# VHH binders against Salicylate/benzoate carboxyl methyltransferase (BSMT1), part 7

Target 1, 379 residues: Salicylate/benzoate carboxyl methyltransferase (BSMT1), of Arabidopsis thaliana (Mouse-ear cress) (q6xmi3)
Amino acid sequence: MDPRFINTIPSLRYDDDKCDDEYAFVKALCMSGGDGANSYSANSRLQKKVLSMAKPVLVRNTEEMMMNLDFPTYIKVAELGCSSGQNSFLAIFEIINTINVLCQHVNKNSPEIDCCLNDLPENDFNTTFKFVPFFNKELMITNKSSCFVYGAPGSFYSRLFSRNSLHLIHSSYALHWLSKVPEKLENNKGNLYITSSSPQSAYKAYLNQFQKDFTMFLRLRSEEIVSNGRMVLTFIGRNTLNDPLYRDCCHFWTLLSNSLRDLVFEGLVSESKLDAFNMPFYDPNVQELKEVIQKEGSFEINELESHGFDLGHYYEEDDFEAGRNEANGIRAVSEPMLIAHFGEEIIDTLFDKYAYHVTQHANCRNKTTVSLVVSLTKK

## First folded at step 16 (VHH)

Design t1 (from m4 with D31Y)
Fold by OpenDDE, look of step 17:
Structure t1 (fold): chain B 379 residues (1-379), chain A 125 residues (1-125)
Amino acid sequence: as target 1 above (379 residues)
Amino acid sequence: QVQLQESGGGLVQPGGSLRLSCAASGFTFDYYAMSWVRQAPGKGLEVVSAISGSGGSTYYADSVKGRFTISRDNAKNTLYLQMNSLKPEDTAVYYCAKGPEYRNRWYQLGEFDYRGPGTQVTVSS
């Protein structure tokens, strides 16, 4: 038995429910790999912006963590849902920099730092790890501290780390992906996600799955994180409290649904295929997020911020170009699943439609999508 | 209850233009494909043009391609048909038609659930 075939730890999905066969495309959930024009690495500007926005929270929590742990000589940091590309290192860089600056100020030695980059096994880790030399060079310029970078392939809805081994977890724009498509999702025909025309049952199904998944996440992390360790998590969320079905006209899944329906109209996609496709995604509001955290009980909420969702198109003079950029961004996060379900042949046409729809809704100013940044302390 | 009401028809000279409108109510307008169908005297129903619920896709019969433009305003629940370069052969009653649930729009452009009362378009010198 060639020992080189280290059995890729099966992505231990916590809920192997039989229902997973119905949504086989979920197994293809990953960001587009490589460095090509349609890659996540090339189309992750929004994510970068969000990281910048969350930086103050990350800095504060990093400092507080160090103080509360009495300046340990070793720190292990995990980036959960790191995807592919340079952005995977942005948060880590800030964390390390924060630690170094703080240690200098208080005349303490900087800790050795292990950094674990986590994503699904299907993620293009190669593209990510190619940036490690560059990352190290940058660190050396700013800090004399060394960071050791590791990969942690697996679902963050499974155990990833040993008990009480992690000090700080960062995750940005990852936890809104569910472990599976919600169960009992019925009568959401023609939509791949929640819309105002969706039944209330669809909302409940998605919420329920989110609650399950995020609860599991918290439980798992509570075992892995040391006491007084911290998590800084950023979600795609929503700002609507009163109408759980409401999404603005520019909601990215709504636009994608519209695009798919166009293809159905054109005879390029079957109705049955569209009906069988639902996003394993949920965008919680602040209340829903709080409730799950409080109910699980392992973490204290330090701060929870809501930020506007700006796709950065406001400064682009050309609406068409803006539409294409947005389309590329959504493509980078959804294409693997879409290909798995619909096939590769329709993808270009699909995102041309998407770009068109973005352009048609360029005047949409009331967005329901927000970024939720939450910081947690392990009790 | 689904309601469709056409307007904008009339008498026009060959080469002239008309713009038809259809006011829709009683259903989620943007969820359904819409179409214009016409019936000329002594002829059957013909699909003239169709548009997807989102408006991102359109269909035109060969007889009207390049002359007619279908559009919709989902915020106003209104379907439009701009008819240019009208010909005597375009003389017909024009109906606004609601398609089945968007997902049911098979390439078969001929299925509609509801149709308005129609508006007369007459092209004559």
Scores: ipSAE 0.802, ipTM 0.926, lowest interface PAE 0.5, mean pLDDT 89
Fold by ESMFold2, look of step 16:
Structure t1 (fold): chain B 379 residues (1-379), chain A 125 residues (1-125)
Amino acid sequence: as target 1 above (379 residues)
Amino acid sequence: QVQLQESGGGLVQPGGSLRLSCAASGFTFDYYAMSWVRQAPGKGLEVVSAISGSGGSTYYADSVKGRFTISRDNAKNTLYLQMNSLKPEDTAVYYCAKGPEYRNRWYQLGEFDYRGPGTQVTVSS
């Protein structure tokens, strides 16, 4: 196989005894399992809000796919970056419900549906699989149907499915995670990500890695999805167009960087540990997504929408409670990586610092909390 | 070029209060930790207090804990020291000092990159 392609299949290179290497960092990108009520609750509420925001696009594209394919008797659907537990079924349920309602309306037989759930091999698939009988029981009650559920462990920066086998692909809040930390970040020490004071070279490094990763993702999926099959993708994004370094003081990675530097000040975290930690993350804007899709060329854009996205009722909450809510949300997505790199001992203190920094900007609105929803048709 | 200018010193009776200010320029203020150091007559430098670049972490010498409060306003590039319940032993020249780029507990070692000319605080009856 092409060495460049092999480098995009980190599960083949995994070694349990070498947890401080590149694939150990990828392993830490997994969500926290079902441990901890606050971690589970915050993650579940976020994913439900994101689905609700994207639901009109998902429903429309599911309906149009069925009509354009002339109501096939078999449909294969993939959920990429599915997480664990009941959250893995949020979009799948909506897709199946849409298909069944449409088929009933137009007097067509419902298809058999294969649902492939993808995440990294370290994901807690067993918790998800325990819900399959319950999920199918609910489908039988509400839709007089069921589906077949399969796991597809692996990086979505590699091939996951046989050629021309998928009809619909959904992925939500997963593609902002990069395949690796960008190269050439040596001049951004003390920061986990891009800040307003970062050099232009940091922005270029992150953008270049995103362009490479998303191009690879599109190319790989184009081999797996049928002609006129569809994808619906949701990103954490940004609205800034003219200042590629813009990240205000309330940006979540900026606040986390400040919190870690406070722990260095206190002697709880070493300088070298902080300097070695960078987020493999990128929040694209609409133009950057459009340019990658158009340059790659395998897909036609159906919709591309930008939505303001919040984490709750910030106008009706106490400033302290709002600070804790944001801290809990960021903790849910970052804690596995932080524990793997810094150890568990500092995590509670770190997020106390984070919550404090949120309260220092009590009326701050998180302008970097933007969602981009894009729907695509395979040419 | 780094410039630090202290103000707010003066003569005060025991039990009184003073508020020191330090105007900073010539560097990215919010990136660097800052400290107040003092030198009493015939004595060496003593680190009084320090604060992280973000303001999220502070340090106080045992001799001033509970009486002094360090703060910073990063929008105004200004460092402050609120001194309450002043004692004659607090008499010293107080210096505003810029710390190194983020580092473990540099203030406990008496390190700093630059200091201002100082402001005299005298506590006497």
Scores: ipSAE 0.352, ipTM 0.791, lowest interface PAE 3.1, mean pLDDT 81

Design t2 (from m4 with D30Y D31E)
Fold by ESMFold2, look of step 16:
Structure t2 (fold): chain B 379 residues (1-379), chain A 125 residues (1-125)
Amino acid sequence: as target 1 above (379 residues)
Amino acid sequence: QVQLQESGGGLVQPGGSLRLSCAASGFTFYEYAMSWVRQAPGKGLEVVSAISGSGGSTYYADSVKGRFTISRDNAKNTLYLQMNSLKPEDTAVYYCAKGPEYRNRWYQLGEFDYRGPGTQVTVSS
């Protein structure tokens, strides 16, 4: 629609609603439910790889939690930013399996387990809930157990659970999403995120927003998790300490920005639309993450690990398949925001450009993403 | 300071080939679309071809489609124009041009921030 008419047509008059803005920027966490009968979707494979990387930390913290709480008969666990379908249960299965194996080993009865799946209200919880009988059938076969499943719709930048009710919280590849685009980014035009050409003020704006959001997250969870309860969180992060602007040409937001610039070149996207689009995202380093946790004060850090992680490569893939796999993964997390800002018509072409760029740059074919895994104990 | 330096021009017979190069410095090369612009004797400037900063999109004037190929090497900060099946009407000074910061179809209007000194291409028997 022509913006000159927005304020003169009452039904089109824009009333700024900050709650709507917050939901718009975190909608990317509501991934497509492409995990039905086909478990080979790019989304499913990515979540399994992320879990495998974090599994030793998750298992250790689950075991220590059970021992420190003296084997309670009831456990409430939460998956924050759960997505939909089979992916919603990946970490939950590992947690339940760990509890059951530990209880068997020490001759204790397994607890009753409530599994709370959190995402935004717009998430397709029904697809996830339809999977519950199959999940419990799997648990009965492998573990002689079952669990109770509940939905917890809402932003994890708000209260989600009653006070002192949760024992264990898991969240993976969700907390790098900011509650909103940072303020004061007007001098970062042409960039969706931080790049090597960005001003230092852009880095500071992103860092400050992350610090506010993660501090709020920790404070809110500290009200909901029991003393000696645990939290295991996985972030997309970075290792670079000396240059806070370091993002090379193979960074996924840089590739997306270049793909949008190709569409501007072709006249399919306006330059002003590109300049107005910014990712509500931050990839912290270890020191930044540690600083927020220590300053907030409610949690003790158990582990904080940095790992290499390949977003687009699956063993024995050729270059074209790797490019398409990365494009599919980035599309899954970014498409709702892209449609809201640019419209649906350009999305297929945009990700064709993205996949092409991955295949044309040797460094992009072989790049690894840094992941940070942190485990916390509630004081 | 933005600096663009063309090379590779010369005399060639009709039907022959030439490859033009443009070395670029003084700006972040991969962020900008680039173009080749030519000026035949007694004529105005004609946009011959353009390429996006990433290299993912190209444009060709109708007079050169199928005969010329634009490319760029962002690691070497170099723009190229491969010219095949050359005709006498391709005779011109060829300029390497850097686009303005905006990137929407500027090349069709002959707009650019900077251009090089040019290289002469002469197609004659």
Scores: ipSAE 0.370, ipTM 0.795, lowest interface PAE 2.9, mean pLDDT 81
Fold by ESMFold2, look of step 18:
Structure t2 (fold): chain B 379 residues (1-379), chain A 125 residues (1-125)
Amino acid sequence: as target 1 above (379 residues)
Amino acid sequence: QVQLQESGGGLVQPGGSLRLSCAASGFTFYEYAMSWVRQAPGKGLEVVSAISGSGGSTYYADSVKGRFTISRDNAKNTLYLQMNSLKPEDTAVYYCAKGPEYRNRWYQLGEFDYRGPGTQVTVSS
C-alpha cells in the first residue's frame, strides 16, 4: 500500500505513545494461539464445545442463506478471529458440509467456495496454511469437495474485505475482546475487570467501549457482506439484567484478579503493576447486544440464544481436573498479555493460584456466565 | 463500624491444641487481608500469621511455622487460627486484626487497621 495513504487510516497509523502500549497489548493476545500442549488441548476442547453448542444456529443460517440467495454458483465465507492451527477450520468445515449436503439433497450443483481466514497480522497463519492441503483432503473424503483458502490479516475493527463480496461471516469467542482498554477507567484498583466492588463508572466505561467497537464491527461488515448475506457470532456473555456490576464468585477475571492480589501479598508483584493492568474485554448480556445491533441498523436478528457456560468441565470430570482445565484455558488466552505486563517469571505461580481459587469455588451454583449466539441477516 | 470478636482461647497443657475464631462485621470481609497478632506478658505485639483476602496466600512467623494454620471462611466472615503442639512460650493474648486490601508484605511491619479485644491463650503444665 502507498505510504502516503497510511496516515489517513487510523488503524494503520503509528502513534509512538499509544501505539507502543496498545499495539503491544493487542500483539500479545495474538501470540497465545496454541503454544503449550496443556493450553492448546484445553483451548481446542473448549472451541469444539462452543461449536457444538452453536452448530444448530450455524447450520440453519447456512441453509437459509443458500435458499434465499437461490443457490449461487460462488460463495465467499469468512472466519473472523480465526487464531492458528486446526481450530481455524472447525466452523468452516460445518459450513461447507452443510452447503454440500443441502445441494445434494435438493439436487443442485455445489458452489465454488472461497474461505477467508482473518486474524491480526501477527497471527501464525503459516501453521494454519500448512493444514490447508490436509483439510481439503478430508473435505474430498467426506464431501467430495474442496475450497480455496485465503488469509485476511487485519483488525476486524477495520475494513477487511472488498464491498459486497461476502455471503457468510462466522466469528466465535473473538468479539468480546475490545479494541483497547476503556478510557476513563478510574477507581477500579486491584481488579482486572468489572467486579461487584467496582464503581458504576467502570461499568459505563466498559459498556461504552463495547458499544463503539461492536457498532464499528457491524458497520464495517455491512459494507462487505451482500444483501441477504448472514453472520453467526458467538460471545462469552452474562445472564444478569439487574446489577450491571454483578459477576459471580467464579467469574474468570475475578479469580485472576484475586490470584494477582495473592502475588502482591507475597511481594512477587508490585501494587502499581496490578493497578495498571486491565482486561480489554466485555461480556454483554442479551439486551445490551440486541440494543447495539438494532441501533446500528444494518442487520436483522434471526436468532439470539443464551446457553450455559462451563470453561473447565468436560463431562464426568472431577472438581480438581475441571479447575486445572479452566486454569489452562484462561492461561492460553491471557498469558501473552500477562507476560508483556508482568514478565514471564510469575506466570506459573499465578496460574497455580488461579487453579486453587477455582477449586475453592467448585460448589458455586449461581454461575451467570453464558455463551450468546446471535445470527444476523444483512438488510 | 468495624467489629472483630475473637473466641476459642483458654487453658491448655503443653502439646495441646486450640482453635481460635474471629467473627468479623462492618466491612466487606473478603476484600481485606487479615492477621493474628499476639502479646505475651510484658512483651510487645508479635505478628503470628497473616492471610490474603482471597485466602490464597499465607504468612507465618518462624516461631509458629509448622504448628499453626491460618484460614478464613469468606462466606461466614470468619478468620481462624488452628494452634497445634502448643508451648508455654505461646501464652499470650491473641488478637484478630484487619489488614489492607492488598499491599506487599504489609504483615512483616506489624501494621493493621483495626484489632479486636483479644482472647487469652494460656499454655501451662
Scores: ipSAE 0.527, ipTM 0.861, lowest interface PAE 2.0, mean pLDDT 83
Fold by ESMFold2, fold request of step 19:
Structure t2 (fold): chain B 379 residues (1-379), chain A 125 residues (1-125)
Amino acid sequence: as target 1 above (379 residues)
Amino acid sequence: QVQLQESGGGLVQPGGSLRLSCAASGFTFYEYAMSWVRQAPGKGLEVVSAISGSGGSTYYADSVKGRFTISRDNAKNTLYLQMNSLKPEDTAVYYCAKGPEYRNRWYQLGEFDYRGPGTQVTVSS
């Protein structure tokens, strides 16, 4: 089974008629819609919010990279785990705009830019590639520039690019997905992931798999990125320091586990199916990220920031709408894996249970999910 | 040590209402399904109602459906049974029972891990 779930995110085209001004390109897409109307999508709004939290780090690192490399005439950028549709271009646009604004300010010629979009081979790259001409037209209007867009299919737990070819790597909400379900998850039955009642061995199994995967990722990228090139990575993470098993009762995998247990109670899901299902996921804390990076040794940490946000409240939604928003978001990233394991018949009922549980827990109405943003420089 | 203590029983007229409570301790309450079982005079145990650990799914015996409501307060480690429109045939000792964490329709087999000492409910004029 493929450890990535980005391929399961629906392709969005002109679905959001509310655009954030800090996402100028996305605003242009929303305003340039075809005939009739646009629709809202919780998934599109979540991805924009996640990027907005990382944007200051991305902009600073892009600027510093350009200055430290003495304004090269050619830049190769990669978006790892790019997904499909409009969202593939969100970070790329910010990078290109930052480079062009900086070059204009210091009176340097802008470089030619290669933009490599990476995801698994099963990703719907064609939907994204259809936007490239429009993306470049908007770049010409706003920045008097264009870029060359390439697909780079493959797992980021393998080599993706030729040695010493990349200047800047961005990845958002992709690296918390493990290459596989951890080995030896005994005595964690009925739980999709770590909970407070999980044995210490479950924590160790998940951490060990994350350490292996992220170490491999860093080693592989270190061969591909130029000296003094940079990476900006965003994880779903956690703030817990003392209890490695602690996950809030409103943690999305805990809520999903409880929802599946309800379906077992009703006879819609078998006990054995629930016991066999585990998420290939890990939400690191700051110290765990630092330890892997420092031990691997190829990169210097520039920044490591922790940000909180609410998965269900993007605007001033009521509790019911917020619960549905969170359910839709979690469904978008998990449904193909859930269908493959449990079958499609239970999915609507499962996420109805999920949304109900969100509304029934006081903490879930004001839940803070943690995003960790780390920026790195290749030594 | 698992401890379950029922309260709220008593004498009530037909058509009346009672609310049973069960205080639970000695286990992680929200992880376990719970049930109410009853034993009428001269009868075996009957599962009246059950509720999943999260509270998201419930079961009711046909004899009480529409009249009884099971609920739980996981913050207070308490199980409840709201009993409305009571009938003489509801006369029984009512037990609070701890079920498994999760199991397919376990309540239909009359199984439980532990039960309390029970509370008497008597419906008569």
Scores: ipSAE 0.589, ipTM 0.882, lowest interface PAE 1.6, mean pLDDT 83

